# VH-VL binders against Beta-1,4-galactosyltransferase galt-1 (galt-1): the designs that were tried, part 25

Target 1, 206 residues: Beta-1,4-galactosyltransferase galt-1 (galt-1), of Caenorhabditis elegans (o16374r189to394)
Amino acid sequence: KMSICVPALFGNGYDAKRIVEFIELNTLQGIEKIYIYTNQKELDGSMKKTLKYYSDNHKITLIDYTLPFREDGVWYHGQLATVTDCLLRNTGITKYTFFNDFDEFFVPVIKSRTLFETISGLFEDPTIGSQRTALKYINAKIKSAPYSLKNIVSEKRIETRFTKCVVRPEMVFEQGIHHTSRVIQDNYKTVSHGGSLLRVYHYKDK
Key: E = the ipSAE of ESMFold2; O = the ipSAE of ESMFold2 at other seeds; V2 = 0.75 times the mean of E and O plus 0.25 times the DockQ between their complexes.

## First folded at step 13 (VH-VL; framework fv_spartalizumab)

Design q3 (from z6 with heavy chain S56Y; at its last look DockQ between E and O 0.68; V2 from the best seeds 0.00; counts 0 for: grease 19.5 > 18.9)
Fold by ESMFold2 at other seeds, look of step 13:
Structure q3 (fold): chain C 206 residues (1-206), chain A 120 residues (1-120), chain B 113 residues (1-113)
Amino acid sequence: as target 1 above (206 residues)
Amino acid sequence: EVQLVQSGAEVKKPGESLRISCKGSGYSFTDYWMHWVRQATGQGLEWMGIIYPGDYYTNFDEKFKNRVTITADKSTSTAYMELSSLRSEDTAVYYCARHDYDTGYPLDYWGQGTTVTVSS
Amino acid sequence: EIVLTQSPATLSLSPGERATLSCKSSQSVLYRINNENYLTWYQQKPGQAPRLLIYWASERESGVPSRFSGSGSGTDFTFTISSLEAEDAATYYCQQYYDYPYTFGQGTKVEIK
């Protein structure tokens, strides 16, 4: 019922343990399918082996794709192609689809509720096509893998200039990585969630 | 420096309402939960309710849900708790406390407390 | 609603002794996703607001002396003062933040003889 789209994964600068944490923690939260877009020629051996393992075990869909990028790997207009492909893969199949990077996690605030229960509550109004919420950048000590989502923070830097989305894929016409650009019907809505029930963290080790 | 400054002590009669303010400073008021906790003389701590000023989400202990109102004013960085239909057992010290969910710290900063006496 | 039961109600000890406090939860406060317990310990001296000591059942807050520690998981939790000092005379409360309402235990009063 829930999926994640990772529209671009660059191979350098990330280790396999971080990818394991991402996949395992989101699977434990009830994410049923993770779509990862990358150029497999650019993956190092350990990352390629790890992604192949999860692809072979049907936990991810690994999509080999060359994207136009700037030298520093920042987001470009070319991201629309992978985002659109992933949206279409989920339309009519998945109830809720998240769009985020592999080092970003959606976390329910109330610990007695699952991620699915939290998201379902945010979409109880049937006219809501997407929810977006502010991204928080956190330096954290990673104490255990693959199951750690706790924020033992060596330094906290909170940034709210970026948002991340969860959508009903069948209600979205045009999706960006940080916003829903258009819904398919004029009466469908995009909503900004203030963070009381759902938060999104970007974890950094360096 | 993070500070929570509460309004001053109050003396009330049964049936009246109380309203306590809690002004937060030294942090981003809308990014942190604000809890209300009370303590009767010689008794334990009693959680009353919570607000997230960022989107005004609230939740309350069921024993208060028909009597308590918790609000926030983003422009003044102030949370308010109002308790109606006061009884003598509402005599207590009332605290506001900040919750930093993002760092996993529960109630890390507390207001100084507001002493409320309900007597005839 | 999750009920927290603390024992003993009162503990009277001399400086240098070990204090051991119990907090038992009516329901598990262990979050399966991150394998952490959503339980805290506070110290409160008369006329003062509570002070956060321990979060996640066992993690010491910054500036809290190392003689304070917490342990346990699920429903059974322990708070320990390894070598009691005169300034540790206070009431200690556990609180859960797993589910609303975020209840407190009734407290354990630690007295110095």
Scores: ipSAE 0.623, ipTM 0.830, lowest interface PAE 1.5, mean pLDDT 83
Fold by ESMFold2, look of step 13:
Structure q3 (fold): chain C 206 residues (1-206), chain A 120 residues (1-120), chain B 113 residues (1-113)
Amino acid sequence: as target 1 above (206 residues)
Amino acid sequence: EVQLVQSGAEVKKPGESLRISCKGSGYSFTDYWMHWVRQATGQGLEWMGIIYPGDYYTNFDEKFKNRVTITADKSTSTAYMELSSLRSEDTAVYYCARHDYDTGYPLDYWGQGTTVTVSS
Amino acid sequence: EIVLTQSPATLSLSPGERATLSCKSSQSVLYRINNENYLTWYQQKPGQAPRLLIYWASERESGVPSRFSGSGSGTDFTFTISSLEAEDAATYYCQQYYDYPYTFGQGTKVEIK
């Protein structure tokens, strides 16, 4: 019923522990499939072993994706290609698909409701194809849980320049990194959600 | 410095309506929930409802849902609570309180309270 | 609606004694995703707004003396004042913020003899 697309896992800011936390937390929230796009040649051995473990256990779909080089235009278009591929993999298969990075988590505000119940409510209007909400940056000082809402020393900050989406994949024609560019029919909608019911957190600990 | 400043005390008659303001300052008004809580003399605290000024989402205790309206004005950083069809049992001190959801601090700052007396 | 039942209704103790207050929830307030209990404790002195003391059942708010603590999980919660001081005479309330309406317990009045 729910899936996550991680459109590009690249760079050296991620380790195997972070991936375990991401997969386990989202599975607990009811995510049934996680699609991860990465250049496997650039991964260290512990990362490759961890991703293989989850792929073999049917928790993720690992897609090897090689970017030819890192000029500004190619970087952006390469991410759009993985987003488009992931959208198509989910069209007609999953009801709701999230687009986010490993260190970003969609979280229901009302704790008595599951993630699925929360997003089902946001999509109650059958013409809504996409919900977008602002990314919240959280500095974590205590590492005792998969993610932490505590920030003992730092003040919290809110970023509205960056948003993340959850979509009905069958209603989206063109998906971007931070928005839905086009729905399949003119009467379908994209909606900006103000954060009262669903939030997305980005945890910075490095 | 975070402050919540409420409108002044009121004396009302049964059947009238009450409107209390709560002006928030020293923080980003639209990024925090605002709760309304009341307390009758010698009684406990009673949660009435909330608003998220960022998108105007509201929720109310069922006891009040047909009598209470909670609104916010982003331009003045002010939340409002209206209670209609007042009864003598609505005599209470009414508080607004800020909810810092992202850090896990449910009601970290409270207004000074607004004393409302409903009597014949 | 989640009902919070506090006990005792009144607790009368001498300075230096340990106060133990109970809050029992009709439904669990534990959020399994982050393993946090959405349960808070407030102190209220006469004529004042409530003051936040403990959040997430056990986390002390900044500036709250270390003699105040909270514990428990799920449906059973305890608030403790390890060594009572005269200024601790107040009514203490628990509140849940797991599900709407965000109900309070009825309060425990702590008196200093």
Scores: ipSAE 0.623, ipTM 0.833, lowest interface PAE 1.6, mean pLDDT 83
ESMFold2 (binder alone), look of step 13: mean pLDDT 92; pTM 0.926

Design q4 (from z6 with light chain E36Y; at its last look DockQ between E and O 0.71; V2 from the best seeds 0.00; counts 0 for: pae E 2.1 > 2, grease 19.1 > 18.9)
Fold by ESMFold2 at other seeds, look of step 13:
Structure q4 (fold): chain C 206 residues (1-206), chain A 120 residues (1-120), chain B 113 residues (1-113)
Amino acid sequence: as target 1 above (206 residues)
Amino acid sequence: EVQLVQSGAEVKKPGESLRISCKGSGYSFTDYWMHWVRQATGQGLEWMGIIYPGDSYTNFDEKFKNRVTITADKSTSTAYMELSSLRSEDTAVYYCARHDYDTGYPLDYWGQGTTVTVSS
Amino acid sequence: EIVLTQSPATLSLSPGERATLSCKSSQSVLYRINNYNYLTWYQQKPGQAPRLLIYWASERESGVPSRFSGSGSGTDFTFTISSLEAEDAATYYCQQYYDYPYTFGQGTKVEIK
């Protein structure tokens, strides 16, 4: 019922343990499929083995996306292509699709509710095609994984310029990295959620 | 530097309403939940309700749901709790308290309390 | 609603003794996704607002003396004062913030004799 699109995963500077945490914790939250777009040549051997393991177990779909031209100019437009591809893969199949980086987590505020229950409540109005909420940067040290985010939070910085989206993929015509650009019909709407029921955290290591 | 400053003590008659203010300073008012908790003399703490000023979301204990209204004014960084149809059992100290959800620090700062006496 | 039951109701001990307080929850307050228990301990002295001591069942708030600690998981929680001091005379409350309403235990009054 829920999927995640990771429109760009770069190999340099990423720890395989981080990907394990991302996949395992989101699976525990009820995410059924994770789509990861990356350039296979950029992945180290540890990362490739990890991603192969999860692909073989049908937890992720790994999509090779190589950009041979201008990197800085093509990366933005290439990300729009991966976002669009992922949106279309989920249309008619997945009820709710999240667009986020591998180090970002959507979490319910009310702990007695599942992520699916929380999202379903936010989309109870059938004209809502997209929900977005502000990204919260959390500086934390992970003490254990993959079964928890047992972090000691040392600092938070709230960023309102950067938002992340969860969408009903069948209702979106054009999806951006931080917003829904266009819904399929004018009477469908995009909504900014203020954070009372759903939070999205971006975890940073120093 | 975080402070929660509540309005002063009140004496009320049964059937009246009370309105307590809680002004927050030294932090980003809209990014934190505000809870209301009361305590009758010699009794335990009783959770009443919550507001998230960032999007005005509220939730209340069912026993107060029809009598309590919680609001926030972003421009003055002030939360308000209104309790209608007062009874003598509503005699208590009323606290506001801040909830830092993102850091796992629940009610980390409390107001000084507002003593409310309901009798006539 | 989640009911928190504290025991004992009153604990009368001498300075230097160990105080052990129990808080039992009618439902688990362990969030399995992050393995945190959404349970907090507060100290309240007469005429004062409560003071946060322990959050996530076991994490000590800044500035709280090390003689205070918390442990437990799921439904059973313990708060310990390893060596009582006269200033520790107070009522101690647990609270859960797992599900609305965010209920408190009824309190344990610690007296120094």
Scores: ipSAE 0.651, ipTM 0.846, lowest interface PAE 1.4, mean pLDDT 84
Fold by ESMFold2, look of step 13:
Structure q4 (fold): chain C 206 residues (1-206), chain A 120 residues (1-120), chain B 113 residues (1-113)
Amino acid sequence: as target 1 above (206 residues)
Amino acid sequence: EVQLVQSGAEVKKPGESLRISCKGSGYSFTDYWMHWVRQATGQGLEWMGIIYPGDSYTNFDEKFKNRVTITADKSTSTAYMELSSLRSEDTAVYYCARHDYDTGYPLDYWGQGTTVTVSS
Amino acid sequence: EIVLTQSPATLSLSPGERATLSCKSSQSVLYRINNYNYLTWYQQKPGQAPRLLIYWASERESGVPSRFSGSGSGTDFTFTISSLEAEDAATYYCQQYYDYPYTFGQGTKVEIK
């Protein structure tokens, strides 16, 4: 019913524990498939083993890719290509697809509601093709964050300039990293959700 | 310095409406939930409803169905609660309270309370 | 809706004694995804607004004395004042914020003899 697209892993800022936390927490929330795009040449051995473990156990779909251009000149366009590929993989297969980095988590505000119930409510109007909401940055000092989706931190940076999306893949023609660029038909809608029912948190150490 | 300042005490008759304001200061008004809670003399706390000023989402206890309206004015950082068709049972102190969902402090700051008396 | 039942209704104790208050929920308020209990404890003195003491069942709010503590999980919760002081005479409420409506318990009045 729900999937996550992680359009690219990059940099040395993510360790294997974060991948484990991401996969396990989202599986508990009812995410049925996680698509992870990676350039395996850039991964350390621990990360590579962790991703292989989850791929072999059918928890994720790991997609290896090689860019034909100099990466410093085309990284942005390569990430948009993975977003498009992931959208197409989910079209006709998945009811709701999230686009986020693996240190970002969509959570329901009402705790008696599952993530699926929350998303289904936001898409009750059948003409809605996508929902976006502001990303909140959380500077966590708790060693096991975000394994339990804790909001208790000594420092908190709230930032609303960036958004993340959940979509009905079959209704989206062109998806960006932070927005839906085009829906399939003119009468379908992209809407902004103000955060009352669904939040998205970015957990970083620095 | 977070402060919630409510409008003053009111004396009402049955069948009238009341409208209480709650002005928030010292924080980003649209990023926090606002709850309304009342307390009759010598009784416990009773949750009435909530608004998220950022997107105007509201929810109410069903016992107030069709009588309560909760709104917010972002330009003045003020939330409003209106209760219509007043009855003597609505005599209470009415509180607004801020909810910091992101840090787990559900009702961390409270208004001073507004005393409402409904009598014939 | 989730009903919170507090006991006892009134607790009369001497200064220095330990106060133990119960809050029982009609449904679990444990969110299995993060393993937090969505339950709070408030203190209210006459003529004042309530004061937040404990959130997530066991976490003490900033500035709350260490003699106040909370424990429990799921449906059964306990609030403890380890050594009562005269200023602790108040009514204490639990509240759940797991599901709408965000109900309160009926309160436990703590009196100092």
Scores: ipSAE 0.561, ipTM 0.805, lowest interface PAE 2.1, mean pLDDT 83
ESMFold2 (binder alone), look of step 13: mean pLDDT 92; pTM 0.933

Design q5 (from z6 with heavy chain L107M; at its last look DockQ between E and O 0.68; V2 from the best seeds 0.61)
Fold by ESMFold2 at other seeds, look of step 13:
Formats: sequence, C-alpha cells, structure tokens
Structure q5 (fold): chain C 206 residues (1-206), chain A 120 residues (1-120), chain B 113 residues (1-113)
Amino acid sequence: as target 1 above (206 residues)
Amino acid sequence: EVQLVQSGAEVKKPGESLRISCKGSGYSFTDYWMHWVRQATGQGLEWMGIIYPGDSYTNFDEKFKNRVTITADKSTSTAYMELSSLRSEDTAVYYCARHDYDTGYPMDYWGQGTTVTVSS
Amino acid sequence: EIVLTQSPATLSLSPGERATLSCKSSQSVLYRINNENYLTWYQQKPGQAPRLLIYWASERESGVPSRFSGSGSGTDFTFTISSLEAEDAATYYCQQYYDYPYTFGQGTKVEIK
C-alpha cells in the first residue's frame, strides 16, 4: 500500500549502514517497496552487496541509471527523469508513494497511529492528489536502532523552506523533486500540510 | 530566553465565559505545540487540549467538548483558551505549556498560571 | 484513553533515603518504530507550575540533579530519588504523550519527615 521513491543515490560518501537504517525503519513503518535509482558503477562493494541483498529479498527495486556524459550538467534533468519513472512504476499499483532521499524520514506525530493510518487520514478527501510538508533538519539522541545514527545529545535545526511529497500516483501528471507540478485533472488538489500530523525529518550528525 | 506569559487572574460567575491568553517569546511560535492544562485546588493536573499554531490543528479532552475553544494568533505569538458556561468546578489554575514534538521533548516550558475563581 | 495510575499516593521519608514511585499505564506507551517510551515525569512544588524532570521514561532534562532517575518500559515505570533532599518535597506526576487525550497520573506526594 505504500512505497518510497529515492530518485538519486549518486556520488561518494554514502555508506551501507545508512541504507540499512533507511530500509529497515521504513519497512517497520509499513513501506512495502523502495525504489532506488543509482549509477551502480559508482557504488563501492559493500554498498552493492547490501543493495543486492535487499533487492533479492524483494524489499527494494534497484534501477541502474547511468549518465554517459558529464559536460552538459544533466544532474537536475536526470533526477527529474528518475522521479517521473518512479511515479509511473507506482501508478495503478501503489496507494501512496513518498518521494524523499535516503536520509529523510516521514514520521507520524501521533504515536498511537501507524504511518498508513496517518497518510490515509490526510487523503480522506478524494480530490487530494498529493500532500507536501516542510523538511525538518534535526540532530537527535536516539537510544535505539535502526534509525539512530549517533548516540548524541539531541539538538534541532528547523528548516522549513523545503518540502517533500507523498502522493496518490494515479492522480499525478508531473512530479517535481520538492512538489507536485501537475495533477491529472483540474479538480484534483495539491495540499501543503502544516506539520501537525505528519513530519519529514532529515537526520544529520552535527 | 523562552517565556510564556499568561493573562492575569480572573473572578467569574457561573454561566460566564473565560478567555485566557498565553504569549510566547524567545522561540519560533509556529513551530511548537501549545498545551492547556488546569489544576483545581488540592487536585492533580488535568490536560485540556492542544494547538499547533503552524496550521491551527487542535485536539481536546472529551470532558471539555463543546465548552472549550483553543486558538492562536501567529502575528502576536499568542495562544488563547476560552471556556464557556463556567461552573464552580472550573475554579482552578490554568497553565499553557510549550511542546517540541520533533525531538520527543514533552512540555518543557510552562506559563506562570492564571488563577480563575468561579463563585456564586 | 490511556489511564496512568501512580503509587503510592504519599511517601513520607527522611533525608538521604531512597524514594521509589510507580506509574502504571493502562496501555503500552512504547513506540516500537523508535523504541522510545512516551512517558514523562514532572515535579510540582506548591504554588508553582510543574517542572520537567524526565522524558523518554529515563532521560534526565538539562539541569536536573543526577539523584533523579526514571526507568521502565511499556506499561510499568519507576521514578527514583536516590538520596532524598529537603528541597525534593513536592508532588510528582507521570504523563503520557503517546495518544490523545494526553493524560497525567494522579500524583505522588513526597514529604520529608
């Protein structure tokens, strides 16, 4: 019923432990499929092995997305293409699809409700095609795995200028990196959620 | 630093309405939840309700349903709690308290309290 | 609605003694996604607003003396003052923030004899 699209996993500096935490936490929250777009030639051996393990266990779909040229600066265009491909893979199959990076987590505010229950409530109005909410940057002391990156004293930096989306994929015509650009029908809506029920956190080590 | 300043003490008659303000300063008012909690003399703490000023979301204890209204004015960084159809049992100290839900912090800053007496 | 039951209602102890307070929840307040308990302990002295002491069931708030501690998980929680001081005379409340309506225990009054 829920999936995540990770539109780009490029470059150096990512490690397998962060990917494991991302996949395990979101599986625990009820995410059934995670789509990860990456240039597999640029991944180190432990990352490749980790991603293969989850792909073989049907937790993720790994999509090799190779950019054959670098001089034209195709990064944004390439990321928009992966977003569009992932949207189409979920249309007619998945009820709710999240678009976020692997260090970003959608979390319900009310702890007695599951992520699915929270999202379902936000989409009770059948004309809503997408919900977007502000990204919060946070350092946290978290006592447990898998989503604890460090056991440090909690600090918070709130950044509300960026948004991330969860969508009903069948209702979206054009999806951007931080917003839904167009819905498939004029009577469908994109909604900005103010953060009282659903938050999205970007975890970092200070 | 962070301060929550409430409106002053009130004496009311049964059937009247009560309106208490809570002005927050020293933090981003719209990014934190605000609770209302009361305490009758010699009694424990009683949670009344919550508002998220960022999107005006509210939730209330069923005990106060139909009598309580909680609002916030973002431009003045002030939350309001209104309790209608007052009874003598509503005599209490009323507190506002800030809550940072993002990091799991509970009510970390409290207002000074507003003493309300409802008497015949 | 989650009911929190505190015991004992009153403790009367001498300075230096260990105070042990119980808070029992009618439902688990453990959020298994992050493995944290959404339970808090407050201290309230007469004529004052409550003061936050412990959050996440066991984490001490900044500026709280190390003699205060919390433990437990799920439905059973304990608050301890390891060596009671005269200034610790107060009423202590547990509170859950797992589900609406948020609720407090009825309080445990700690008296110094």
Scores: ipSAE 0.600, ipTM 0.815, lowest interface PAE 1.6, mean pLDDT 83
Fold by ESMFold2, look of step 13:
Structure q5 (fold): chain C 206 residues (1-206), chain A 120 residues (1-120), chain B 113 residues (1-113)
Amino acid sequence: as target 1 above (206 residues)
Amino acid sequence: EVQLVQSGAEVKKPGESLRISCKGSGYSFTDYWMHWVRQATGQGLEWMGIIYPGDSYTNFDEKFKNRVTITADKSTSTAYMELSSLRSEDTAVYYCARHDYDTGYPMDYWGQGTTVTVSS
Amino acid sequence: EIVLTQSPATLSLSPGERATLSCKSSQSVLYRINNENYLTWYQQKPGQAPRLLIYWASERESGVPSRFSGSGSGTDFTFTISSLEAEDAATYYCQQYYDYPYTFGQGTKVEIK
């Protein structure tokens, strides 16, 4: 019913422990499939083993996507390709697809409601093709088991210029990193959700 | 620093309505939930409802849903609660309280309270 | 709605004694995704607004003395004052933020003999 697309996994922002947290917590939330696009040449051995474990156990679909770096910074345009590929993999198969990075989590505000129940309510209007909401940047210290989303902060910052989307993949023609660029029909629409029912957290690693 | 300042005490007759303001300062008003809680003299705390000023979402205890209106004005950082068709049992101290869902802090800052007396 | 039942209704103790308060929930307030209980403890003195002491059932709010603690999970919660001081005379409320309507326990009044 729900899937996550992680359109690029490379760079220094992730370690194996964070990947385990991401996969396990989202599986508990009812995410049935996680698609991960990775630059295998930039992954250390621990990361590769972790991703292989989850791929072998059918919890993720791992797609090798290697783009040699150049001075012109073309990776962002390559990410649009992975976003488009992931959208197409989910069209006609998954009811709701989330686009986010490993350090980002969609969570329901009302704790007695599952993520699926929350998303289903936000998409009750059948003309809605996507929902986007602002990222919340959290500087968090984690003392207990790393599997908890425990927001113990010395400082919190909210950034509204960056949003993340959940979509009905069959209704989207063109998907970006932070927005739905086009829906497939004129009467379908994109909606900005103000955060009362669904939030997206971006956790800092330092 | 974070402060919630409520409007002053009111004396009302049955059948009238009341409207209490709660001005928040020292924080980003639209990023925090605002609760309304009341307490009759010698009684416990009673949750009335909530608003998220960022998108105007509200939820109320069913016992108030036909009489309570909760609103927020983003430009003045002020939440309002109106209770209509007042009865003597509505005599209470009314509090607003801030809630930060993002950090798991429940009602961390409370207004000073507004005493409302409903009597014939 | 989730009903919170506190016991005892009143607790009268001497300074230095240990106070133990119970809060029982009619249904679980444990959010299994993050393994946190959405239950809080407040202190209220006459004429004052409630003061937050404990959140997530066991986490002490900043500036709250270490003699205050909370424990429990799911439906059964305990609040403890390890060595009672005169200033601790107050009514203590548990409250859940798991489901609407949010609800408070009826309170436990702690008196110092």
Scores: ipSAE 0.583, ipTM 0.810, lowest interface PAE 1.8, mean pLDDT 83
ESMFold2 (binder alone), look of step 13: mean pLDDT 92; pTM 0.934

Design q6 (from z6 with light chain Y100W; at its last look DockQ between E and O 0.72; V2 from the best seeds 0.00; counts 0 for: pae E 2.5 > 2)
Fold by ESMFold2, look of step 13:
Structure q6 (fold): chain C 206 residues (1-206), chain A 120 residues (1-120), chain B 113 residues (1-113)
Amino acid sequence: as target 1 above (206 residues)
Amino acid sequence: EVQLVQSGAEVKKPGESLRISCKGSGYSFTDYWMHWVRQATGQGLEWMGIIYPGDSYTNFDEKFKNRVTITADKSTSTAYMELSSLRSEDTAVYYCARHDYDTGYPLDYWGQGTTVTVSS
Amino acid sequence: EIVLTQSPATLSLSPGERATLSCKSSQSVLYRINNENYLTWYQQKPGQAPRLLIYWASERESGVPSRFSGSGSGTDFTFTISSLEAEDAATYYCQQYYDWPYTFGQGTKVEIK
């Protein structure tokens, strides 16, 4: 019922332990499929082994791609291709699709509700095509693994200009990195969630 | 420095309403939950409800749902709690308390309390 | 609603003695996602707002003396003052912040003889 699109995995600061944490925590939250876009030629052996393991166990769909990288604007435009591909893979199949990097986690505020229950409540109005909420930056020293299950907060910064989305893929025409650009009909809506029920945390391990 | 400053003591009669203010300073008011807790003289603590000022979401203990209203004014960094149809058992000290949900901390900063007496 | 039951109601001890307080929850306050117990201990002296001592069942708040400690998991929790001092005379409350409505135990009053 829920999937995640990771539009680009690039070798900047990512390692196999972070990938394991990302996949396992999101599986625990009820995510059924994770789509990961990467240039597999650039992955080291431990990353390849880890991603192959999860691909073989049907936890992820690994998509090989090569993006031309240039400063700033070209990188983001290249990611729109992977975002669009992932949106289309989920249209008609998945009820709710998240778009985020794999050091970012959507977290329900009410602990007695699952992630699916929280998202379903936010989409109770059938005309809502997407929800976005502000990213919260957490710099934490890890007390024990896995990293995102526990943290000792050493630095907290709230950034409202950077948001992440969860969408009904069948209602979205054009998806951006930080917002839904267009829905398929004028009466469908894109809404901003203020953070009371759903939060997005960006964890740094440096 | 985080401070929560509440409005002053009140004396009320049964059937009236009370409205208590809680002004927050020294932190980003819209990014933290604000809770309301009361304590009758010589008794324990009783949670009443919450607001998230960022989007005005509220939740209340069932025993207060039809009598309590919680609001927030972002421009003045002030939360308000109103309790209607007062009765003598509503005599208590009323506290506001801040909750940093992002760090997993409990209620870390409390207001000084507002003493409310409901008597004929 | 999660009910917290504290015992004893009153504990009267001499300076230097060990105080042990119990808090029992009607359901688990352990969040399996992060393996933390969402239980807090507060100290309250007459005419004052509660003071946070322990969170996550066992983590001491900054500036709280090391004689205060907490332990337990799930439904059974213990708060200990290892060597009582005169300033520790107060009422101590456990509180769960696992699920709404948040609830408090009825309190344990600690008196110094």
Scores: ipSAE 0.499, ipTM 0.767, lowest interface PAE 2.5, mean pLDDT 82
Fold by ESMFold2 at other seeds, look of step 13:
Structure q6 (fold): chain C 206 residues (1-206), chain A 120 residues (1-120), chain B 113 residues (1-113)
Amino acid sequence: as target 1 above (206 residues)
Amino acid sequence: EVQLVQSGAEVKKPGESLRISCKGSGYSFTDYWMHWVRQATGQGLEWMGIIYPGDSYTNFDEKFKNRVTITADKSTSTAYMELSSLRSEDTAVYYCARHDYDTGYPLDYWGQGTTVTVSS
Amino acid sequence: EIVLTQSPATLSLSPGERATLSCKSSQSVLYRINNENYLTWYQQKPGQAPRLLIYWASERESGVPSRFSGSGSGTDFTFTISSLEAEDAATYYCQQYYDWPYTFGQGTKVEIK
């Protein structure tokens, strides 16, 4: 019972192979539904075909949204709208919901444990509504193969200002891009995970 | 350059405790897991436990039956392993070793080892 | 816990010969998400810490001579020294880093005749 919300996907800056990697690897990790928000008119033909394939095969829920003009303020509020919509789609039906971009992966540290087992351990305290952890930037120098979570040739940088969240959606009142802004009851809490058991990797093209 | 420097050799009596330090340098101490591994004379390697200094999470092999404690001091980039209620079978060389889970590498850098002798 | 069994216990060979070491795991160490085997090979000489040679079952660590190689998947793994040199006399350990507690094989001692 895990889902991912991808609050914004823009065309021309993304390779269809990366979307395939994202969907397939997260499905292997036990993610049951991926919600992707995009303006389909901004996508190239290869990306449209790829997203249609996965939508037709019930691997993703593709949500078309369009803003007539883009500025920093409009972009930020547009992402908050998609985050809020995705939170509401999962409230009452999904146990754990991840909020991340398509080039970011939540992975367990202990390889013998599933993602669900790892997350369940982090939410063992029933008052925890969300977990956040710092993003790790990975530059993999992969010449010919799709990315596959193999970090043999990489540059890495720690970025502590940006965190990514996994939440129990029924316990969240207001979700931000990098944090949970408010839980529904005062005795519920948001916590930071320091990275020992769960990592979040951000992959960049070079 | 990456270095792990351990505290010096120790001679102990049964029932005492030991504390071995492992100072890491040349890398970001809080971003790497630190493992403890020991080896009795002429025998194989035995994993004891792990710490992630970034959040102080620890885990241990059950074989040590609550005798082991692993800690880290971020300000000095030093990990510590304590083993209590020492027995003659605890005579071994004790190693610390660095692990980078982010790259999928195993234990890439090892300390020089700390020889511990437990005898009456 | 995952048990690693190495064979043979001792291998005595002449310089230039091919050394072949086996490591068998009681459970698969293949991580299905990235399709990599979480198994490594170390070299250890007396009085020294182990030296990393091979990780992910087959990837050679930087600075390791090309005569060292690893292969296998799942539960069955092989380590090979293609042309044995005098400096290769050591004990070789396999280790899994798939599950806690991490475990090592009991070692294979390679001797030069």
Scores: ipSAE 0.624, ipTM 0.823, lowest interface PAE 1.7, mean pLDDT 83
ESMFold2 (binder alone), look of step 13: mean pLDDT 93; pTM 0.937

